# Designs tried in a protein design chat: VHH binders against q8kes1. Part 2

Target 1, 126 residues: q8kes1
Amino acid sequence: MNLKVKGARDVFEYMKGRIPDETKEHLFVLFLSTKNQILRHETITIGTLTASLIHPREIFKAAIRESAHSIILVHNHPSGDVQPSNADKQVTSILKKAGDLLQIELLDHVIVGNNDWFSFRDHALL

## First folded at step 9 (VHH)

Design r1
Fold by OpenDDE, look of step 10:
Structure r1 (fold): chain B 126 residues (1-126), chain A 119 residues (1-119)
Amino acid sequence: as target 1 above (126 residues)
Amino acid sequence: QVQLQESGGGLVQPGSSLRLSCAASGFTFSDYHMHWVRQAPGKGPEWVSSINPSGSYTYYATSVKGRFSISRDNPSKTLYLQMNSLRPEDSAVYYCAKEWEYDSGTYSRGQGTQVTVSS
């Protein structure tokens, strides 16, 4: 059975134990069904998150391949601080625009840290 | 069933203070971020403030930063919003909210409490 995510807390819970190396920043994409069930997740990049490392083409290629209705972007902060950086905001903006054009909604961007998370949706950044 | 009940609103003069409270039930309060959202007549909902589960992190909209303070008491399952230096533009219905729900596309929120700032 595919796990349904109702909000950012569910995304945070899903990511527990799924980050291979928490000392490194990982960028993940969750592919969701029309019922907000996780169809699949994919590691996009490992390392510092920058806009130049994010390829909307590859993300949405995968989204289309998985027949995703929407996607959620997730990345961890090894420092434990879940505050979004300007780079995080830029990446979110780019993927939001791409998703709108392709009609594959960027549903949320969730930053995960030490026993805490940050949702762009919850904080009106998306 | 998730229940959120706001209180503490009222009519006050500019520069005054109010403290809003939100009583939560029907879910594990201490596991969730909590939020305040407000909506003024003729305007869409506006995010005001958020607090993480432990209370160690607080977030504020630019329009209220330095004037409003969010806090929580997990044992009593209560959320608070201290509003200082109130302005007429702060007038709105203030809602206590759990999280942004993916299915509904909006915050799970209570009935709200009216705050009116007028001279």
Scores: ipSAE 0.899, ipTM 0.943, lowest interface PAE 0.5, mean pLDDT 95
Fold by ESMFold2, look of step 12:
Structure r1 (fold): chain B 126 residues (1-126), chain A 119 residues (1-119)
Amino acid sequence: as target 1 above (126 residues)
Amino acid sequence: QVQLQESGGGLVQPGSSLRLSCAASGFTFSDYHMHWVRQAPGKGPEWVSSINPSGSYTYYATSVKGRFSISRDNPSKTLYLQMNSLRPEDSAVYYCAKEWEYDSGTYSRGQGTQVTVSS
């Protein structure tokens, strides 16, 4: 029953209708199986993203409990501009390092806007 | 089935220009970001440039910014890379890519076209 993601466009399509208030900035994590199926997603923060709001312990504790093989970060920009901010890059770097240590890979970080997205992996930022 | 066919490579002198083309089929071209990736002998793949589905945003690696220009023509399903002021370090096989595929851990890409810049 779980949806499989092949690449960042599938992540963008999955998030349509799943952002509770698109006027607010949200950060989500998707927990993935070994077959890149979405096990579930979880809201990490609502509001302006800063590195100080991110607790790798809690994200990866949840990933272990879900038996996730890997994770994807998803983040919306209410403006519709999908360019990554410095905060987006910093959060991604922190969680990539934690995932590498725990061998639960951060496969991608996908920023979503109105009709566009930006993949960190596609643009070699990950 | 995704098909990507790169063309326009060649052997040129430093300072020259080349225009690469990529013909796409087997997917809805206008629904995807498109990318150029290059690989020099003995090196891993290097991302070069990307363009969003509408063509309204373009992205460049710092090594090529200001010299290369990516564009797309959605009706003809064609991606382009205009390469100006070519340098020997630009020598590589250039690949047209649709997206990073999570299953394979690689880009969905064509066969590539060789660009060689030497005196």
Scores: ipSAE 0.824, ipTM 0.905, lowest interface PAE 0.6, mean pLDDT 92
Fold by OpenDDE, last read:
Structure r1 (fold): chain B 126 residues (1-126), chain A 119 residues (1-119)
Amino acid sequence: as target 1 above (126 residues)
Amino acid sequence: QVQLQESGGGLVQPGSSLRLSCAASGFTFSDYHMHWVRQAPGKGPEWVSSINPSGSYTYYATSVKGRFSISRDNPSKTLYLQMNSLRPEDSAVYYCAKEWEYDSGTYSRGQGTQVTVSS
């Protein structure tokens, strides 16, 4: 009964109405089953996304707790511009490596903006 | 069923131009980012370009930036790739692709069209 995500658009649709405050940047983690069903999502941080604020320990602690097969990172850009920042790329790279080591795949990182999204997978950044 | 059909490929000389087209059906074309990917002999698939649903944002691989231009016509459900200043290293099968699919671990793509750049 959990929603299956087939690609980044499904992630974008899932996130509609689930961001508490669109004026602030939120970092979410979607926990996925082996069938890419969303088991749960969790807010990791609220505020400016920086590499220093995101520790792999916190992300994968939650992933392990939820028995996630894989995870998807999602964060919104209050500006509406979905272009990834250098910080976004750095965080993604770090978490990708950590996920590979723990065998909890970082399946995608999706940036949500104003009626648009950016998928790291779609654009060969992951 | 998602259907993507590429056309416009061929054999051309270096410095020439080609315009690829992709006819899409079986899904709401205007709701998705669309992509071009290519695969050269002996190499893995390479992302080339992307365009968002509205066409307001376009993305390019470093190797083609400034030479290639992606565009779309949502009413006709057609994706385009204008390729200028073609180089031998651009030779590949070019695929029109829908979003990266999590289950398959690859793009949903068509049969591809061969582009060969040779003097």
Scores: ipSAE 0.906, ipTM 0.946, lowest interface PAE 0.5, mean pLDDT 95
Fold by ESMFold2, last read:
Structure r1 (fold): chain B 126 residues (1-126), chain A 119 residues (1-119)
Amino acid sequence: as target 1 above (126 residues)
Amino acid sequence: QVQLQESGGGLVQPGSSLRLSCAASGFTFSDYHMHWVRQAPGKGPEWVSSINPSGSYTYYATSVKGRFSISRDNPSKTLYLQMNSLRPEDSAVYYCAKEWEYDSGTYSRGQGTQVTVSS
């Protein structure tokens, strides 16, 4: 019923075929159970990511409704360059702080491209 | 079963070079980013370097950038870390890692190899 993610590669594989328009940047949140199963995902923004588009209360309202234990952020770079931008880092920082306060951990932020990914957790950015 | 075996550590003088190797098995090596992580006694783990599946992109912690070079050989399933201009601060156990495991809250890593830099 629910896919378990063990690490960032599983997140990358999950997102295959789930990005409606690969020519646009999408930011998603994955809501996870205590067993790191994806309960569901939700699209947060479409288009160029900026910190001003982040609404922590709406993300965590959804997380609480889903009974999520933790969350993972995912977004794609249409260019295929999976290197995190400063905006990506700022968004991650905001949601990490909110998650720490609410005790709904931000486990990772995974940037996905066509054939590659970048994990914030793997690279010690989270 | 994922198996990672690090080697090439030792005791060296400051300014020396050392090359670490990691033999990988039990997974499709070419499908994963690979990482080097180090841990000094009494300290938390420190990410050192990463390389993407094809080897076309490399990433470095600021503390090692310009001195360390990560590489991989996918046919032999081997990861490398060339460490130049070694400093006492580089002394640590160095681990080869496949990825951060969400269940355990740590890297999927080998047993590590000790690097000690002292006069």
Scores: ipSAE 0.818, ipTM 0.903, lowest interface PAE 0.6, mean pLDDT 91
Fold by OpenDDE, look of step 12:
Structure r1 (fold): chain B 126 residues (1-126), chain A 119 residues (1-119)
Amino acid sequence: as target 1 above (126 residues)
Amino acid sequence: QVQLQESGGGLVQPGSSLRLSCAASGFTFSDYHMHWVRQAPGKGPEWVSSINPSGSYTYYATSVKGRFSISRDNPSKTLYLQMNSLRPEDSAVYYCAKEWEYDSGTYSRGQGTQVTVSS
């Protein structure tokens, strides 16, 4: 039985212990079933998150391969501060549009930090 | 079962203040972000404010920033919204919410409390 995520807190809990190096920014994608069960997660990039490093083609190629109903974007802030940057918002916007076109919804974008998180959905940014 | 009970709403004049409260039960209150959302007649739900579990971070919609203040008391499992300088456009049902739920596609919220700002 795959783990079900009900909201951003569940995503935060899922990510605990799954970030290889907390001193580096990691971008992950969670692939979800129709029941919001995590089918798989994939590391997209390690390093500073910029729009140029995000390839919707690759993300959604993987999503299609996994037969994902939706995806959740997750990345950590090594500083521990979970406030979204403009780059975070740009990446979210790009993937949102791509997901809408492909009918693979970007369900949420969750930033994880030290004992806290930020959900784009919770804060009406998605 | 998650229970959220809002209170403190009412009819007030523009420029006045109200303080909303939300009593939470049925979950570990201190582990969750808490939110206020509102819905006016004929309009969709609007996010108003959020606060992280520890209270160290607060977030506000542009429309209420500088006027509203969110706070929480984890021991009593209570969420608050201090609303100052109220405007007619603030009139809505105000809901306390636990989180945006992926299954339902909306906030897990209480029954709400009516806030009406009118001269």
Scores: ipSAE 0.903, ipTM 0.945, lowest interface PAE 0.5, mean pLDDT 95
Fold by ESMFold2, look of step 13:
Structure r1 (fold): chain B 126 residues (1-126), chain A 119 residues (1-119)
Amino acid sequence: as target 1 above (126 residues)
Amino acid sequence: QVQLQESGGGLVQPGSSLRLSCAASGFTFSDYHMHWVRQAPGKGPEWVSSINPSGSYTYYATSVKGRFSISRDNPSKTLYLQMNSLRPEDSAVYYCAKEWEYDSGTYSRGQGTQVTVSS
């Protein structure tokens, strides 16, 4: 709740033990304070990620209710391979645009797997 | 305190090769993805390449794929970038980076090493 994230590795470490069923794909959002402390996280979807399942208004309604300064997306790949798919990139683009309009920044999208992660921000995909 | 020291830059002709090194200290090197980022005069920073903690996955910008090779040696806490078939467009200051820092909105990086490719 009050863990500070400095970069993507901290996000990866936060998610350890917080994915209910690692055999299923989960998408989470982390709501962050002005000091990049995790206020809380919320499960957005369970199952294969597609852009059609993402509802920016519900995500940002929750972000506004939490007084979040910014958000981070996290999802797991059950395979353990952390390479982003085209769907992952599309979801990221949609939420980045919405966040830019609302001035609640999407700081990163972190894909987590077995003992590894992939950060969109680190790889200039965000 | 995190310290990153890049070296190996220089002035070379197009088609040449250079090998950049980065000595790391002040953190557990083997626990982090490492990155190369470059910045040409008057331009913003450009991500070049990344490597995961074990070295089993490497990533490249499309502009350098097939020409550059990233590697790491975890025992010596050293990151490398082998740059082959250099082009004038590759001229930049090259930075070794640990990760993007959410607080600052920039990479945590060293002071950089200048690479100049001139005909």
Scores: ipSAE 0.822, ipTM 0.904, lowest interface PAE 0.7, mean pLDDT 92
Fold by OpenDDE, look of step 15:
Structure r1 (fold): chain B 126 residues (1-126), chain A 119 residues (1-119)
Amino acid sequence: as target 1 above (126 residues)
Amino acid sequence: QVQLQESGGGLVQPGSSLRLSCAASGFTFSDYHMHWVRQAPGKGPEWVSSINPSGSYTYYATSVKGRFSISRDNPSKTLYLQMNSLRPEDSAVYYCAKEWEYDSGTYSRGQGTQVTVSS
């Protein structure tokens, strides 16, 4: 059965053990059903997260393929610091707009670090 | 069942201080970020402050930075908001929140406590 996520903590818990190499920054997308069940997750990129490397068309192509109702972005900070960078905010903003246009909501962006996380939703950044 | 009970609100003059408290139950308090949000009449909910599970990180809205301080006591499952240098624009119902819930599209929050700042 697909795991339901109720909030950012559930996303954080889901990501535990699913990051192949925590010494590298990974960007993931969780594809969610209308019931906020994780249909699938996909690794988008490995390495430094920059706005230029994130292509909304690729993310939402995958979202459409998965028949996702909404998506959650997740990426880890190898430093353990979960504070969002300007790049994180920019990427989030771009994908938010794209999601709105495509009616596939960017539900949240969660940064995961050492025993902590940061939710853009929780902190009114999304 | 998640329960959040805010207290400490009241009517105060500008420049004064208040300390809000939130008693949490029905979940593992120490595992969650906790938040304060507020809503003024005729306005939408506004995020005010957050604190991570350990208390090592605190976050504040620009409008309250330097004036408000969030803290938590995990053993007693209590969240606090120290509000200093209060302004009329801080007047609102203040809510303690567990997290932004994906299903409801809102913060899981208590009943709130009224804060009114007026001369």
Scores: ipSAE 0.906, ipTM 0.947, lowest interface PAE 0.5, mean pLDDT 95

Design r1
Fold by OpenDDE, fold request of step 11:
Structure r1 (fold): chain B 126 residues (1-126), chain A 119 residues (1-119)
Amino acid sequence: as target 1 above (126 residues)
Amino acid sequence: QVQLQESGGGLVQPGSSLRLSCAASGFTFSDYHMHWVRQAPGKGPEWVSSINPSGSYTYYATSVKGRFSISRDNPSKTLYLQMNSLRPEDSAVYYCAKEWEYDSGTYSRGQGTQVTVSS
């Protein structure tokens, strides 16, 4: 697609109406071009986000398949509270390292909730 | 264009307080998270604090938590940072910042205001 994301707010806006079931936690990956245009997004998992359920192989297999320059992780909190959990931080850390090794940057991780969001990049967690 | 203008900095004694202000224009202030970032001489930029659009969530670096308080007034498009119990290590140029921009790889920020804490 031709839609460009300039920051976390744009990611939040993009995700509006794209979460199939707001009562469940969804993990998405946005695949970006060199110009930070969204090539496509993919649902990675539905359910509680844990480090054990998220394998870098699955994320970056998809990233490579899409020829993504970089990726953004997005997941929703059904509770509406956008504060990151320890599990969120662990997953982010693992994928950040994997992305660095593969030279496919994890550009951001955005949590979406009740009319609000949390950007790992904005809050110095990436 | 985005414009951010910081004010309120100065030279103060350890243990004193300062209140920084940031006047924002050129964008819909109430739609964005706002941030304070500081940079001391010879050091890289350090994230200090953030606040969500409504003000219902505030975030702080561990080094300032319990001493600094971030707030905002959306009608006047102003961001604030109340700095209490100041320490010499808080000395830096303090910048008001809009969200991280993916293209530039940094915050949109103002010119900054100097804060110096010294006995």
Scores: ipSAE 0.907, ipTM 0.947, lowest interface PAE 0.5, mean pLDDT 95
Fold by ESMFold2, fold request of step 11:
Structure r1 (fold): chain B 126 residues (1-126), chain A 119 residues (1-119)
Amino acid sequence: as target 1 above (126 residues)
Amino acid sequence: QVQLQESGGGLVQPGSSLRLSCAASGFTFSDYHMHWVRQAPGKGPEWVSSINPSGSYTYYATSVKGRFSISRDNPSKTLYLQMNSLRPEDSAVYYCAKEWEYDSGTYSRGQGTQVTVSS
């Protein structure tokens, strides 16, 4: 049975112990079922996030293979400061547009740091 | 089980101040970001402000930044919104919210408190 996420706090809790090297920035995608259960997660990039590292076709190809209903983006800020950068916002916008077209919704983007998180959805950035 | 009860709304003139409160129960208040969301008649919900669990980060919509101040008191499980320099466009039902719920596609919120700013 897969873990169900009800909101961004559950995503933050899921990511504890799942970031291989917290001194580096990682971007993950979570693939979700129709019941918002995490089917699996996948590392997209390691290193400073830029829009040029994001290829929607590969993310959504994986989402289709998983029969994902929706996706959530997660990344960590090694500094512990969870405020979104301009690059974070740009990546989110690109994947939101792709998800809207394919009807595989980007439910949220959650930034995780030192004992805190930031949800794009909670703060009306998504 | 989760209970959020807003209070402190009223009818005031432009330029006035109001302080909203939200009493929370049925969950571990200190574990969650808390939010204020408002809805004017005939409009969709509008996010107003958020605060992280410790209270160390606060966030504001551009329309209220510099006028509104969010705060929390974790021992009393209470969220606050201090609203200064109120304008007619601030008139709405104000809701306290715990979190965006992925299942419902909306905030987990209380019943709301009416704020009316009119000359």
Scores: ipSAE 0.829, ipTM 0.903, lowest interface PAE 0.6, mean pLDDT 92
Fold by ESMFold2, look of step 11:
Structure r1 (fold): chain B 126 residues (1-126), chain A 119 residues (1-119)
Amino acid sequence: as target 1 above (126 residues)
Amino acid sequence: QVQLQESGGGLVQPGSSLRLSCAASGFTFSDYHMHWVRQAPGKGPEWVSSINPSGSYTYYATSVKGRFSISRDNPSKTLYLQMNSLRPEDSAVYYCAKEWEYDSGTYSRGQGTQVTVSS
């Protein structure tokens, strides 16, 4: 019932049961209201994430369409290991810059695994 | 209501060791990553270290890696930071933190414990 996210653990809990095929890597975007309530989430890509294949236009077009105040990136590692890859860091950096320009803040990037998560914001990578 | 109480700070000489403790209550401690954050006078907060819920993964800022060790005891709801080879640059108020709060744009943290390392 409560769609508000207070921190990264809430994001991890929200994604339980919402990843269609956990054997595949998915990138999601959560669109947030001004009160950090999840308006909707959207699958951006399925398959191994590479920074060169992520285009800010696709993500921020969706964010504008949803009237999002801010966004959170989420992706799963099928292995269950939640350590960020270089590609994860590059994607985060690009989208942070684009979000700052458009004033649609990237609040966090949360990597989810079997029973753990990794928050870029918690670890000062954002 | 989340409550975090840090202790173990003090005034020490360079090269000394200190062990910080943080008593946690008001939330399910074992369900969260825990963090140490420090703040020196006139500076913004600096992330120091993190540990995942089970304690199986630890993370460190470059400035403290190899000198500091984070640990947790989930039954006693206690977080620790072992600080070795202390330097004057480590002088700060050290805060125990539960997680970054999206609403406030900062960590959910305690009142802190002062660590002062003589210049």
Scores: ipSAE 0.818, ipTM 0.900, lowest interface PAE 0.6, mean pLDDT 91
Fold by OpenDDE, look of step 16:
Structure r1 (fold): chain B 126 residues (1-126), chain A 119 residues (1-119)
Amino acid sequence: as target 1 above (126 residues)
Amino acid sequence: QVQLQESGGGLVQPGSSLRLSCAASGFTFSDYHMHWVRQAPGKGPEWVSSINPSGSYTYYATSVKGRFSISRDNPSKTLYLQMNSLRPEDSAVYYCAKEWEYDSGTYSRGQGTQVTVSS
């Protein structure tokens, strides 16, 4: 049975041990069922997160392929600091709009750091 | 079950201070970010402040930054909100919240405590 995520902490726990190289920034997408079960996660890009590296069409193509009800964006900060950058906010805004149009909700964006995380949803940024 | 109980609200004059408390139980308090949200009559919920599990990071809405201070005591499972320089527009029910729940689409929160700022 697929793991259910109830909130950002569950996302943080899920990502433990699943980042191949914590010295590099990884961008992941979690595909969720209607019951907020993780159907699958996919690595989108490895390296510094910028808006130019994010392709909504590719993310949501994968989401549709997986029959995802919603998605969660996740990326790690190699520095360990979980504060969102302006680039993080821009990416979130773009994917939020795309998700709304496609009716595949961007449920959250979670930044993972050293024994801590930041949820855009929790902090009213999404 | 998760239980959050807010206290410390009341009627105060503009410019005054209040300190809210939240007693938490039913979950591992120290493992979660904690939040304050407020709701005024006729308005939707407004995020006010957050604090990470260790307390090393605090976050504030623009409307309260510099006036409010969030803190926590993990051993006693208590969340605090120090509110200084209160304004009439701060009047609302203040809620302590554990996290945003994906299934319900809202904060897991307590019953709230009323804060009224009026001359």
Scores: ipSAE 0.898, ipTM 0.941, lowest interface PAE 0.5, mean pLDDT 95
Fold by ESMFold2, look of step 9:
Structure r1 (fold): chain B 126 residues (1-126), chain A 119 residues (1-119)
Amino acid sequence: as target 1 above (126 residues)
Amino acid sequence: QVQLQESGGGLVQPGSSLRLSCAASGFTFSDYHMHWVRQAPGKGPEWVSSINPSGSYTYYATSVKGRFSISRDNPSKTLYLQMNSLRPEDSAVYYCAKEWEYDSGTYSRGQGTQVTVSS
């Protein structure tokens, strides 16, 4: 019933048509089953991404409620340039540490743009 | 079935160049980022370089920046790695990879080609 993601390209394809206002930066979390099926996604922030806007308690409360085995972060760069910023790396680090402690793995962080994406996992940033 | 076949490895002296090739089949090559990953004996895999589907963006590990150059030819479904100024620490099996697979927790990769840099 739920869409399975095998790798970052599937995440990129899932996000097509699911970003309400592509002129704004959005951060989403995808909650995954043990079989890497997307259970649900949730918007975390809208606007310029900073580490101070990230509340691991709320993300992982939702992950526990969804019975998520793992999570994937996704965000868009309105410019279309998918290069990770320092803020992107900081947010990823915070949520990786929280996920490791709770044993709800941060499986990847995928940045999406104009017909391209960047996977943290593919580029060994996770 | 995804098939990735690396070639072009060999035994060379420090300071030499090698050009690796990877022939791809069984998937739409132009739809994916492609990667080079290497693994030395007794070490874990090390990401080396990546290139986006169009070839417009290239990425390099800091250890190889300025010495290695990744490229692709989408019509021939071929990925390349030009390796210049080779060092003994570049010795490894080099793998062509399609993407990290979430189920397996590793790259979807070929069987690799051995690069040995020694005097």
Scores: ipSAE 0.826, ipTM 0.904, lowest interface PAE 0.6, mean pLDDT 92
Fold by OpenDDE, look of step 13:
Structure r1 (fold): chain B 126 residues (1-126), chain A 119 residues (1-119)
Amino acid sequence: as target 1 above (126 residues)
Amino acid sequence: QVQLQESGGGLVQPGSSLRLSCAASGFTFSDYHMHWVRQAPGKGPEWVSSINPSGSYTYYATSVKGRFSISRDNPSKTLYLQMNSLRPEDSAVYYCAKEWEYDSGTYSRGQGTQVTVSS
């Protein structure tokens, strides 16, 4: 039985222990069912997050492959500071638009840090 | 069952202050970010402010930054919103919210408290 995520806190809890190297920034995508159950997660990139490094076609290719209803973007900040950067906002905007076109919703973007998280949905950024 | 009960609203003059409170129950308050959201007549919900579980981080909408202050008391499970230098455009129903719920597509919130700023 797949784990259901109800909100950003559940995403944060899910990510605990799943980041291979917390000293490096990891970008993950969670693929969700119509019931917001995690079908699978995938590591997209390791390293500094920039808009140029994120390829919507690759993310949504994976989403389609997994028959995902929606996706959640997750990445960690090695510094522990969960405040979103401009790059984070740009990536979110791009993927939101792509998701809307493909009818695979970007449900949330969650930044995880030291015992804290930041949800774009919670803060009206998505 | 999750319960959020807002209080402290009222009718005040521009430039005045109000302090809103939210009593939370039915969940582990200290484990969640808490939020204030407001809704004015004819408008959609507007995010106002957020605070992380420990209180170490606070966030504000541009429209209220410098005037509003969010805080929390985890032992008493209470959320606060200090509103200073109130303006007529701050008039709305103010809601205490637990989180954005993916299933409902909106904030889990209380019944709200009315804030009216008018001369």
Scores: ipSAE 0.899, ipTM 0.943, lowest interface PAE 0.5, mean pLDDT 95
Fold by ESMFold2, look of step 16:
Structure r1 (fold): chain B 126 residues (1-126), chain A 119 residues (1-119)
Amino acid sequence: as target 1 above (126 residues)
Amino acid sequence: QVQLQESGGGLVQPGSSLRLSCAASGFTFSDYHMHWVRQAPGKGPEWVSSINPSGSYTYYATSVKGRFSISRDNPSKTLYLQMNSLRPEDSAVYYCAKEWEYDSGTYSRGQGTQVTVSS
């Protein structure tokens, strides 16, 4: 059975050992079942995150192909500082709006570092 | 079984201070971000403040920034909220929370403690 995520800490734990090069910024999407089980994850970008690199059509095309009920965004900050940047907030806003329209909910955006994480949902940024 | 017990609420006058406490058990307290959320009658829940596992980062809603201070003591598994310069609009039930639960679409939280700022 695939891992069920109850909250953002479970997302952080899932990502341990799944970031190919922690010295680079990666953005991932997790595709979730109706039971909040991770079906799989997919790398969206590698390198400095900017809103111009985000293509909602391709992300949600993949979500539909996976039969995902919902999605979670995850990215790492190579510095280990998990505070959200303005780019992180802008990307989250774009994908939330797209997900609301398509009725594939963006449940959370979780920024991960070595020993900490930041959840947009926990901090009322979603 | 996660247990969160809030205390320290009361009836106070505007400009007063209160210190809320939350005793946690049933989970590894030092492994989680902790949060304060409040709810006034007839209003939806409002996130107030958060603190990371080590206590090195704190976060505040704009409405309380500069007046409230969150802290934690990991050895005693206790979360705190120091509330200064209280206003009538701070009146609410204050909840201690562990995290947002994706299944329920709300925070995992205790029963809350009433704060009333009046007269």
Scores: ipSAE 0.821, ipTM 0.904, lowest interface PAE 0.6, mean pLDDT 92

